VHH binders against Leucine-rich colipase-like protein 1 (LRCOL1). Designs and how they scored, part 21

Target 1, 137 residues: Leucine-rich colipase-like protein 1 (LRCOL1), of Homo sapiens (Human) (a6ncl2)
Amino acid sequence: GYGPQKKLNLSHKGIGEPCRRHEECQSNCCTINSLAPHTLCTPKTIFLQCLPWRKPNGYRCSHDSECQSSCCVRNNSPQELCTPQSVFLQCVPWRKPNGDFCSSHQECHSQCCIQLREYSPFRCIPRTGILAQCLPL
Short names: E, the ipSAE of ESMFold2; O, the ipSAE of OpenDDE; V2, 0.75 times the mean of E and O plus 0.25 times the DockQ between their complexes.

## First folded at step 20 (VHH; framework vhh_7nfr_2)

Design j6 (from r5 with Y32H T108L I113V; at its last look DockQ between E and O 0.02; V2 from the best seeds 0.00; counts 0 for: pae O 8.8 > 2, placed apart)
Fold by OpenDDE, look of step 20:
Structure j6 (fold): chain B 137 residues (1-137), chain A 124 residues (1-124)
Amino acid sequence: as target 1 above (137 residues)
Amino acid sequence: QVQLQESGGGLVQPGGSLRLSCAASGFTFSSHEMSWVRQAPGEGREWVSSITSYGDETYYADSVKGRFTIARDNVKNTLYLLMDSLKSDDTAVYYCARDHYDSSGYWLEAFDVWGQGTQVTVSS
């Protein structure tokens, strides 16, 4: 009798397993859920897209919409600069407690509302991870 | 080629200080958030500290908060970790790591580039 075919160990990590890169996961999504950066494979999400004609990081801005990152932050200087969105990618969309989309930080328990894609609805995200910055809308 | 190279590790007595450096090359350093991660013998990797692209914000693990300071020089393409009041528990290989951002400055994943690490040993 032909012995049981050794199940090809799927080289990809399952949901909940530790990961470093998206490609390690079967879901192609590796994200952090806590301040202690243990990245885990999570369900697939949509990556934020930026418009190339907008201002790059480091340039002066007055509004988030001017920046490629959609992030205009006032630093220790009196000037606001385009900055990276320092928010961990969440593979699971977070909503208001009632399941609705959010339009401001104040609508979220986490006080953090982000747009995952240009022209997409805003969603609540947890204030967790090694770097989490939520900008005023 | 994208590269990170740590330096400044060594043997130090408890209560001593060290300054680690990480030289970055092959990419736009100022466009990436950077982090330090350490691994003690027999333990898993532990996040130590992170800094935003322009140094506007810094983050620390509870175990090093108040003792360590992360900094960066975007002109020199260098990341730093100032370690004060070192303890035996700080003994580890310290790695410099680049946070993964797309070309537009959006965070994608924790770390996509690592250095070779530098050994820090705290012993009496």
Scores: ipSAE 0.009, ipTM 0.267, lowest interface PAE 8.8, mean pLDDT 71
Fold by ESMFold2, look of step 20:
Structure j6 (fold): chain B 137 residues (1-137), chain A 124 residues (1-124)
Amino acid sequence: as target 1 above (137 residues)
Amino acid sequence: QVQLQESGGGLVQPGGSLRLSCAASGFTFSSHEMSWVRQAPGEGREWVSSITSYGDETYYADSVKGRFTIARDNVKNTLYLLMDSLKSDDTAVYYCARDHYDSSGYWLEAFDVWGQGTQVTVSS
């Protein structure tokens, strides 16, 4: 009756609906599934675990647990970023790979942030080989 | 057919505002970085602004920073450029472009798809 139906009605939310508690969801899984800091009804894994989505390297974070790498560290910014973790469980400073948009040389692994053409955005590029030169074309 | 089509250009007074739109079709818009580029009469093309695939990072040329805002709507497959505080030297054809970075070397081109362009004219 009323009791079981009331409990079933509480658990009627589908995947993608906002929630605060697991039992609101048909999946019984209310967790972070995107960059936005709100919880949504989310599918469980094939092992029936309700796991939050975790941020890849380079995303803003506040806690190590937000990051796939378990490393939330400050590089040269007022906010921390998810960074790689070494085999020895050390959080290494993360720099942007070649091809990423950038604003300064220090953001890039190559330490080379340039605008190759007047019509191009600034991107991290590899340094020239033998000369190790970071010059615009 | 991969296409980009700009709209929203026109005649605007100095200090005015204008919103450009770029409709994308024939590809997965939400997986691509996008840029605006402009070309004034008798001049080369100049980068204006870029936005990441998710829209979480935006970048601007110094000449437009603080006046222009790039945005995207990945549901409508549309890129926008909101232009405020327009000046006469903003007069140009504005192009929407799909970003491409090719690290293989000799033809490091920034963009592999271009729109037709839309004219923006700021009268004095």
Scores: ipSAE 0.416, ipTM 0.818, lowest interface PAE 1.8, mean pLDDT 80
ESMFold2 (binder alone), look of step 20: mean pLDDT 82; pTM 0.829

## First folded at step 23 (VHH; framework vhh_7nfr_2)

Design i1 (from j1 with D102N S103P; at its last look DockQ between E and O 0.49; V2 from the best seeds 0.00; counts 0 for: pae E 2.4 > 2, framework grips)
Fold by ESMFold2, look of step 23:
Structure i1 (fold): chain B 137 residues (1-137), chain A 124 residues (1-124)
Amino acid sequence: as target 1 above (137 residues)
Amino acid sequence: QVQLQESGGGLVQPGGSLRLSCAASGFTFSSHEMSWVRQAPGEGREWVSSITSYGDETYYADSVKGRFTIARDNVKNTLYLLMDSLKSDDTAVYYCARDHYNPSGYWTEMFDVWGQGTQVTVSS
């Protein structure tokens, strides 16, 4: 082994090699490029930007920043998933529309989950009246 | 002709198990939410369990949660109720019902098709 030759290769790492700094890479781009937690030399985008890969919708996440949508929430799932933001660019959990089965008020967009009769299932119903109360229709 | 036919009821000891079946015909089973409803002697009807059209969500009354399991087979057009850890309070006629919730702001019949029922009796 020759140390100078090994050091010559350290300055211009190819795509897929481990790195800590952009300058180590021929691409000048050292970032997360998959689900693996460590940074690798990665191609820049067509606009010459060094961007980290982010998880598409439906992938398990722990933090909003992991997701392409920038939204990591629980939507009737036991775990948080990358989820599209709302029309108003809000990262809120999806809630069930009126008429859907439910187990708790919080599952419903209306915040209202009621069993209307003893023989009926619980369903999301609209809140009605000026006070927007969660009462039977 | 729209029909629901229950089977699988019977006499069982406390702590025992039964599996109820409900054969559906005359309609597109996979497009309907389905429920089990029971009626004990001298009492009104009581909701037991419901399942969404594709079976991706299931719901249970508190009195049966953890003991009963609802399932459906959309290929065989059959609804099931697996009843475990049965107790005397579970004695009832069990009905399979097709759900037809109308959210129009006035209640119509929430179940528009009922089976004839199957008797479940839990006794020593």
Scores: ipSAE 0.336, ipTM 0.793, lowest interface PAE 2.4, mean pLDDT 80
Fold by OpenDDE, look of step 23:
Structure i1 (fold): chain B 137 residues (1-137), chain A 124 residues (1-124)
Amino acid sequence: as target 1 above (137 residues)
Amino acid sequence: QVQLQESGGGLVQPGGSLRLSCAASGFTFSSHEMSWVRQAPGEGREWVSSITSYGDETYYADSVKGRFTIARDNVKNTLYLLMDSLKSDDTAVYYCARDHYNPSGYWTEMFDVWGQGTQVTVSS
């Protein structure tokens, strides 16, 4: 027996169509598109949540809320980009990797900016020892 | 042959200014970070300043910060050091050096190419 064909309520808006309320959409999800100040019918997540569309990593942003990662920070470029959060769920700005020139510990991913030799420039260096100290090699 | 050649050194009075130049040849100059290092008589070598490949960032030792300016012209393959407000303590041989990056993460040698140096003497 053909189960009751869910009456496609022909009055509901499809995905991508402009909406004002969740009930207008077939998906029962009307959310803000972060790229445009428009509310559109959006599919629900696998957890049946109605979430606004957010920018993926690498996209220009102005606020954390614009990003899927909830992290909008300045990268090595003068532009703010959506960036993945750290393992500790922190939204931190891009920091210099090991080997790059530096002038302060805060510039380095390692939080360690040191002069390895008397005639060498300051560079980002990994921390050493059990206590993870910032020491010259 | 990879080569660096410094010039512009000399005798200057305290408070005076000098401009050092370093001519690079035998390699792609714009692909390498560059530094100035100096050695005073009876003392060890001292890092002075560094500049990134494209000149977008510059770094200075505390002893010269605010007085010296490092610059580069990648078209001319030349590194510069502008030295203002010179002091007697600035007296040294100044060397141009090419920074060496070891992708292994271990730094054995910080510089792989050196110039012959140019003498800077600050005296009244």
Scores: ipSAE 0.331, ipTM 0.732, lowest interface PAE 1.0, mean pLDDT 85
ESMFold2 (binder alone), look of step 23: mean pLDDT 83; pTM 0.834

Design i2 (from j1 with S31R; at its last look DockQ between E and O 0.01; V2 from the best seeds 0.00; counts 0 for: pae O 10.2 > 2, framework grips, placed apart)
Fold by OpenDDE, look of step 23:
Structure i2 (fold): chain B 137 residues (1-137), chain A 124 residues (1-124)
Amino acid sequence: as target 1 above (137 residues)
Amino acid sequence: QVQLQESGGGLVQPGGSLRLSCAASGFTFSRHEMSWVRQAPGEGREWVSSITSYGDETYYADSVKGRFTIARDNVKNTLYLLMDSLKSDDTAVYYCARDHYDSSGYWTEMFDVWGQGTQVTVSS
């Protein structure tokens, strides 16, 4: 829990207790430990690092460093959200699904933005064929 | 089965009040910190409020401070959110969530259990 933990050293604050400086804590780590902007005594990482709490997926963010995933990108909304990285550990922004209007291949999940007919708007289209080429349907 | 179920949402006029409830089951409720999180249409999730296991400490987002009150009844295994002076900007799906803290030194997701949410609509 985020509440006070059992103190091993009475001279220091336990995990979850309010703090202002690292030295106040038994863990020697005073950081933000929740979505609330409060500094609490926090455990260090397995690498003995004192890191602030980071936001889980789906929460609003402004920078990658805010997110547990280290990935803050625009999703299917006007807001940037903490998003899982790809299997290749890449932070990839949301891309438009098939059928949506587009102006470039990079906007589309399919990486294929084409004009299906003359004088028609460009749309995200699935790649076709055994070579997965960006061709009109 | 670990479960959270929200209720109490609805349509209310600006300046009105609502009381949300979250029924917890399948775990020892009194051993877990609990939180409310909301998601407005087209926006990301926003933390609203948190309460410690025994209710000795409460936390609020600046946007709801002075208007919302988080409470819990550990006998009834119920989390509450009292919402007063509601504004149009408070329109959202409200979720109760169980806080998870890993003392192993690894950072995990803050919330490990979510309810289905309850809709709150503030409109004239």
Scores: ipSAE 0.007, ipTM 0.244, lowest interface PAE 10.2, mean pLDDT 83
Fold by ESMFold2, look of step 23:
Structure i2 (fold): chain B 137 residues (1-137), chain A 124 residues (1-124)
Amino acid sequence: as target 1 above (137 residues)
Amino acid sequence: QVQLQESGGGLVQPGGSLRLSCAASGFTFSRHEMSWVRQAPGEGREWVSSITSYGDETYYADSVKGRFTIARDNVKNTLYLLMDSLKSDDTAVYYCARDHYDSSGYWTEMFDVWGQGTQVTVSS
């Protein structure tokens, strides 16, 4: 009769080759296997699982999915770090309260870190429409 | 009875180092955030550096970052500014100040106690 017309996907890529789908790989496993953001053909575990490598706590990250904890938040650092989910079992970025010293907007709960006068330090302040650098969201 | 007194200023060549001290009395020093502020001749005052009450966080203006170090000794009630790689642009009167901020005011005074100031002059 009249059979399927779609070409079969062939798994021809070896370990370390770029991929988008598991089926492209001889290992049938296309995942992140290093700090690089690209997916590569990767060996499965001894239990035949295709698992992405994930960063331990304290490693720098950009997204929750990079972390073993599934939590990538700023923790007294200019950069986000993989962090345990210890904030009521939710992955919520800790941020400084109003009045604390700061170096950047992202350190503050208000997301607003300004120097009110030229001789004053930078502090986290409430986000209001009065402050030209930090307008309400 | 509340008092701040700076010392350690002087004349130094470019590239030199200097240590400023600020002795605090009449209040519980360890409960207060502290700052250094400077004023060059004919200019307004400029924030230099700040330190938290227990000294666990320090902050610096971009113009001094990497060259100056703020420190405190809560046993001796003394604030320090360690100045390295001094430039002619660092010439100023340096003040220590007790930081004051309340969450109920938007435009409160940021410093409620100031020292007398100590002159730092950087020239050959």
Scores: ipSAE 0.407, ipTM 0.821, lowest interface PAE 2.1, mean pLDDT 79
ESMFold2 (binder alone), look of step 23: mean pLDDT 82; pTM 0.830

Design i3 (from j1 with Y54W; at its last look DockQ between E and O 0.01; V2 from the best seeds 0.00; counts 0 for: pae O 13.8 > 2, placed apart)
Fold by OpenDDE, look of step 23:
Parts: sequence; structure tokens; C-alpha cells
Structure i3 (fold): chain B 137 residues (1-137), chain A 124 residues (1-124)
Amino acid sequence: as target 1 above (137 residues)
Amino acid sequence: QVQLQESGGGLVQPGGSLRLSCAASGFTFSSHEMSWVRQAPGEGREWVSSITSWGDETYYADSVKGRFTIARDNVKNTLYLLMDSLKSDDTAVYYCARDHYDSSGYWTEMFDVWGQGTQVTVSS
């Protein structure tokens, strides 16, 4: 026996089709695509939430809201990119690794910006000793 | 052969301006951070300014901040130092230097390549 053919409500729009209201979509989700100022039928999340599409990590961004991670920060280049949040769910800007030029301790991943020699520029340096002090090497 | 050659030094009156140039050869200039260091007679070497590989960030000693401008042209393989509002205390030999960072995490030498230097004399 032919099981009840789920009446494919032929009137609903599929994923990726332009929409104006949630009810127009088969997914019952019509959201803004962050890449285009268009509202499209979008799949719901695993929690059955209708969320706008957001950019994955590594994509260029201007605001935190554009990113899946909700974190848009400047990296070692002049570009802002979607970046994963820290273990503490904080959006932390990129900090300079050891060896990079710096002007303040806060710029460095080590939180240590020092002049090693009188004729040298300030650089990010690893903290030393058991007390993890910011000392010249 | 890796080489740096400074030019543009000379005698100038207080308040005057000079532009130093450093021609780089024998290495990929755009891949290296660069610095200017000066040495006055009877004094030790003094760091003046540094610039990142692509020139997006510049750094200056407090003694020259607001007066000197470091720049680079990676197409011409040239480092520049624009010196304005020169003072007698700016009199020194100015050296171009390639910054060096040891990937091992240990700082052995801050600079691995030096130019011969160019004399800058500020006098009335």
C-alpha cells in the first residue's frame, strides 16, 4: 500500500530561495544572508532555531555579528577576520608573538614588551623564571 | 651577497631636514623587518626607528618621535629615514640594519646585517 504521500506542499520555497516570511519556506526559516542583503530560506539549527547565516572562521568581517563565532578581530594583517573565541568564550584580539616589534606590554601574547639592548627596538619577549617576570634576557 | 648601503647623509643647519636611503641587495627585502640605528661620537649605539616587513607599523625612539619618519619601498628594495627639525644632538653616524629573530626563541643578535653607515652632522 502506498503510504500517505506526504503532500509536498509545493507552495513552500526550498533552501536558498528568496523569501519574505518564515512561512514561505519549507524550513519555516527566512533569514538574512550576511554575504548579501537578501533574505533566503535557511535551515534551522539543531536546536530548531532560525538564525541568520554567519561567516565561518577565516572570513573577512567588519562586525562580531557577521561571524559564527561572534568574534571579528584584527589579526597580524590589516584585515579583520572571523576568529574563534577563547576557551573562556571571550573575543580576544590577536596579539603579537615573540620577536615582533611592540610599543606596549598589551600588544604581546607574552604581555612582555622590552628593549633587550640599548641599540635594539622594543620586542615581544617571553617571560622568564618561576615567577614569569618580564625581564631582559 | 647580502648587503646594505646607506646614503643621503651630510651637513645641515639646526631645524633643517635630510632624507636617508638604504639600498638592500642579496636577500628578499620585503620579508625582513628593518631598522635605523645611530652612533654619536664617544657614545654607544642608539636605536632610532623600526618598520615591519610590509610597512604597516612603525616605531620610534622618544628622542626622534614626531620629527623622524621611517618608510620603505619594497619594489625598490630601499629603506628611508625622513629627518625633520634636526637638532645638534642628532649628529651621528646612521646605520641601516636588518632585524634578525632566531626561530629557536633565543635572542642571539638583534641585527644580522649592517650597512657601512652615513654621517649626519647638524651644526650652525
Scores: ipSAE 0.204, ipTM 0.654, lowest interface PAE 1.4, mean pLDDT 85
Fold by ESMFold2, look of step 24:
Structure i3 (fold): chain B 137 residues (1-137), chain A 124 residues (1-124)
Amino acid sequence: as target 1 above (137 residues)
Amino acid sequence: QVQLQESGGGLVQPGGSLRLSCAASGFTFSSHEMSWVRQAPGEGREWVSSITSWGDETYYADSVKGRFTIARDNVKNTLYLLMDSLKSDDTAVYYCARDHYDSSGYWTEMFDVWGQGTQVTVSS
């Protein structure tokens, strides 16, 4: 018949199935819809727009458009991260909350990156005490 | 039943490579940070590597940095440790562990689920 059978079946994919083209999806929307880097069939918004999901602050990125903040910059690390954007449209530093993995004190909001046990990873810990010192456990 | 099961260990010559796998079941794997920890004969446990829940960040002990690669597949619920340029000092039982951190992190277990371990032996 006329037209490839493969093309006639492209709109069969449901939400969450891998895709390369919008027309493969029942939703007609093939975009990034989570932290996973590959495109999936995704629901359109209530305004019928097919919009990609964007990363919150602190997530690794390669391009400003990946970030909700529109800021993908290095932040005292070789790895680019999504960082906040000020009201003056400047990308500002983001620092990790307590409990996040870290490699250096400067990555942490607390300024304390400690290995709590020899068998544990390094994590941002709270500063405690009268002088707010970064103390080992 | 929450379970972690390691595989892929064995005997390897110095300079060789291995890939360890850890199959996770009974919990939402993609919601948890994961680590590899090893224990050489007669020694305490030593942290090897950790990975965030989405896999966007990886961390390594200095002793393995540049030689080992941690990875995860959240579709298959599997954690991996790709080990290259193996040395005799890497001989150990390797454990897969589910990371745990709470607001009182000074008083509680750093890992709440452990696998049974898989033996890696680097010897001629």
Scores: ipSAE 0.504, ipTM 0.842, lowest interface PAE 1.4, mean pLDDT 82
ESMFold2, look of step 23: ipSAE 0.447; ipTM 0.837
ESMFold2 (binder alone), look of step 23: mean pLDDT 81; pTM 0.822
ESMFold2 (binder alone), look of step 24: mean pLDDT 82; pTM 0.824
OpenDDE, look of step 24: ipSAE 0.000; ipTM 0.263
ESMFold2, look of step 25: ipSAE 0.425; ipTM 0.827
ESMFold2 (binder alone), look of step 25: mean pLDDT 81; pTM 0.814
OpenDDE, look of step 25: ipSAE 0.000; ipTM 0.207

Design i4 (from r3 with A110M; at its last look DockQ between E and O 0.02; V2 from the best seeds 0.00; counts 0 for: pae O 9.0 > 2, placed apart)
Fold by OpenDDE, look of step 23:
Structure i4 (fold): chain B 137 residues (1-137), chain A 124 residues (1-124)
Amino acid sequence: as target 1 above (137 residues)
Amino acid sequence: QVQLQESGGGLVQPGGSLRLSCAASGFTFSSHDMSWVRQAPGEGREWVSSIYSSGDETYYADSVKGRFTIARDNVKNTLYLLMDSLKSDDTAVYYCARDFYDSSGYWTEMFDVWGQGTQVTVSS
């Protein structure tokens, strides 16, 4: 956090002081800080970007922009949480593991929801074959 | 050793009140902003309230605004959360956390120290 409002001996507002516009701040950055949904003078990033503070993984979110990971998705819970992106830089919601009941391919981690036999419930099944096809075992 | 320890949780009826405490040790408590965060079963962590190191600024989530009061005693190295008019939706494990800011200009984790949490259950 910013601690107590730091008043600099300058015409501009210091870090942690309430602001409404970027130019009010010495940092030229007025954004939501880490402590509260209020706009305060905030340091710029190392790349001289003015970014609002974002939530770490595991915190409740409603939009991707809230998260440090830029990924807000449902996991194994009724709530959307900030989640790390996949190794391929994809923001993918939690999906059912193999063996779980499913109604569509998209529910499954394998992207494969099929019946193993006639009149059996649909389950998430690993893809088979060299082409990784969704086929009954 | 840097440590936070919550206490004061329990079972209360709707409309009841609780006071949570967080004992800090191993660091200069008065130099750090502090927060309360809660997590209900099956849900993600939710920020509840924050207070500046000096205590001169406090912030609350909309869900608790007007009902909860965050306070601190820098002499006792203790953070408090006064919870009034409790609702069933307030049921959660409540954590105190030390706010963290990287002065290098990078945004890292919001908090760098956590307590073990204290259970608050609001039920009739």
Scores: ipSAE 0.007, ipTM 0.287, lowest interface PAE 9.0, mean pLDDT 80
Fold by ESMFold2, look of step 23:
Structure i4 (fold): chain B 137 residues (1-137), chain A 124 residues (1-124)
Amino acid sequence: as target 1 above (137 residues)
Amino acid sequence: QVQLQESGGGLVQPGGSLRLSCAASGFTFSSHDMSWVRQAPGEGREWVSSIYSSGDETYYADSVKGRFTIARDNVKNTLYLLMDSLKSDDTAVYYCARDFYDSSGYWTEMFDVWGQGTQVTVSS
């Protein structure tokens, strides 16, 4: 089943108008078409598909699906950015080099984030020699 | 020649706020990560907060997280620590320090320049 609708007032919104459902739009396509987090009536592709705009490489992201590359990882910076995938379509997260500030082992290439002295910040350090304070690789 | 000078310390009541400043001279401030470190009477030095040279990321000790804010102004060559919701155990001398990293050693010499410190006292 289904409930009543206001079929007599069905909107045929044009490109760029705010929407919540595809059928509100003349294009029958209500999706994200910019960096703004809200959906707008947008044109379909030449294959008649209603595809959301996705961020190009270098844009800040939180999830792989936001990116044209389908890859949202850290790329030589403290924040996640849309990043090209490798030749084998691998989305490998960049990790901080030794010496960088960190909050967790997972942020570091070495997977070792420790506070060496009480007065020092936490930093990524190499996992070499007889260090037992970090997760093994 | 290379100098760090803290200011802005003083007496505050619990729950109060205070803003510390650290003026840097004699080096390219914008090229160095910076930290705040504190020392309570009769105790060792304790890391408080750090900030990248660009100011893009900030890091805090668990004891101050959510209450303190580190910031820098690379035009004025000044490091800041905004302290809010102060508690009696925040009483200490606060130092600014220039971060140093030596990959040729056993990861020592984390700070090569220190200020003289500024006293913060939180009392009921």
Scores: ipSAE 0.312, ipTM 0.776, lowest interface PAE 2.7, mean pLDDT 79
ESMFold2 (binder alone), look of step 23: mean pLDDT 81; pTM 0.817

Design i5 (from j1 with T52N; at its last look DockQ between E and O 0.42; V2 from the best seeds 0.00; counts 0 for: pae E 2.2 > 2)
Fold by ESMFold2, look of step 23:
Structure i5 (fold): chain B 137 residues (1-137), chain A 124 residues (1-124)
Amino acid sequence: as target 1 above (137 residues)
Amino acid sequence: QVQLQESGGGLVQPGGSLRLSCAASGFTFSSHEMSWVRQAPGEGREWVSSINSYGDETYYADSVKGRFTIARDNVKNTLYLLMDSLKSDDTAVYYCARDHYDSSGYWTEMFDVWGQGTQVTVSS
C-alpha cells in the first residue's frame, strides 16, 4: 500500500433532503434550491458546479445576487424584479419620477432625493437649470 | 367630509409595543399615499413613516427603522403603525396625514389632511 487510504466519507442523502454540508449529500452539493431559506441536497450543474438556485426574470427580489440575471431593479413595476441586463452588461435601474418616495438620490430619475421639511418624507424632486443643485427648497 | 381619526395611543413601558390605527373617510383612501408624523412636547413635527397607495413600498425615519412598521388596509380604509421596542424618545402625539405632492416650482405643499393626533407616552 501507499500509506493510509484516504478516509471514505459517505453520505446517502438524496436530492431534496435537508443538509448543512455538501458531504451529507450523494450529490456533494448542499445549497439553496428554491425560494425556501434552507439548504437542500441539490444536483450539480453539467460542469460539476454546486450553484445555488437563483430567481428567473420577473420574480420579486431585494438584491442583484438573488437573480439569475444578477440584476434586481425596479423596471416597469412598483417593486424590484429580476430583470435582464442590457447589451452592455449593465444592470440599469428604473428610476422613480418626480414626486415618488425615495431613500437615496440614485433611485430618482432626477437623481435628487430630499426631505424638504422635518415632518415630510423624502421624495424625488426635479433639478432646475443645467447646473442644478440637489438642495432643499 | 374628509376625515382622519387616530386611535391606539396610550401609556406604555420602555421596550413595549403599541398599534396605532387611523380610520379614513370621505375620500378614496386607496388612491393616496399616507404618512405618520409625530410631535414631542416642545418640539416641531417629525416625519416617522410613509407608505405608497398600493401598500407595497414603505419608508421610515432612521430613528424608528427596524422598530416601527407602517401598513394599510385599503378595504377597511385604515392606516396602521406597529410600534415595537418603544423608548422614552418615542413619546409624542402621533398624527396620521394624507400626503399631498405639490408640483409647483417651490415643491412646498406636503400634507393636506391631518388627524387630531393620538398621544403615545413611554415611561417607567
Scores: ipSAE 0.356, ipTM 0.799, lowest interface PAE 2.2, mean pLDDT 80
Fold by OpenDDE, look of step 23:
Structure i5 (fold): chain B 137 residues (1-137), chain A 124 residues (1-124)
Amino acid sequence: as target 1 above (137 residues)
Amino acid sequence: QVQLQESGGGLVQPGGSLRLSCAASGFTFSSHEMSWVRQAPGEGREWVSSINSYGDETYYADSVKGRFTIARDNVKNTLYLLMDSLKSDDTAVYYCARDHYDSSGYWTEMFDVWGQGTQVTVSS
């Protein structure tokens, strides 16, 4: 027996076609696609969610929500870029590498800003020892 | 020859101001971070201030923060220290130094070039 032919509702738009509402699409998903602010019929995710396109890492951003990583931070450049989250799923802004001048621990990637000698400036220094302490060498 | 020469030191009353200069020669001044270090009589050397190569980042010891201003002119190859609201405790020989950070092996902070120093005396 021929199973009920799913009436291809010929009125629904296919993937990649311009849309205004979710119901217009066969996928039931009408979202912003790519860098162009156009709403197109888009496939749903594996979890059957209709998500707008988000910028990959390295693209300019203004808000976390623009990025696939959900992390938009200033890097070594004055520009905010989509950046991967840390291993702990934190969106951490760029911090100074070891050797750079610093004024606080928070400025350093190591979280360690110390004066190695009394006559030397403060610099970002790697933490030392088994306990990863911020100590002068 | 690589050289640093300080000037502008002198005798000043408490609350007064001085401007120190450090003339650099023999190297590409604009490519190096620079610092001021001072030494009071009977005391060790004390870091005062540092400035990055471009001059857009400045750092100060807590003892001078808000009173001193470090600046540089990369066209003139000159480092400056503007000292305002001077105190008796600011009395010292002031040295300009070229910063060097050695990333080989252990992280070592060093100065590879020093000036001769200029005397600053704050007294009533």
Scores: ipSAE 0.325, ipTM 0.745, lowest interface PAE 1.0, mean pLDDT 86
ESMFold2 (binder alone), look of step 23: mean pLDDT 82; pTM 0.829

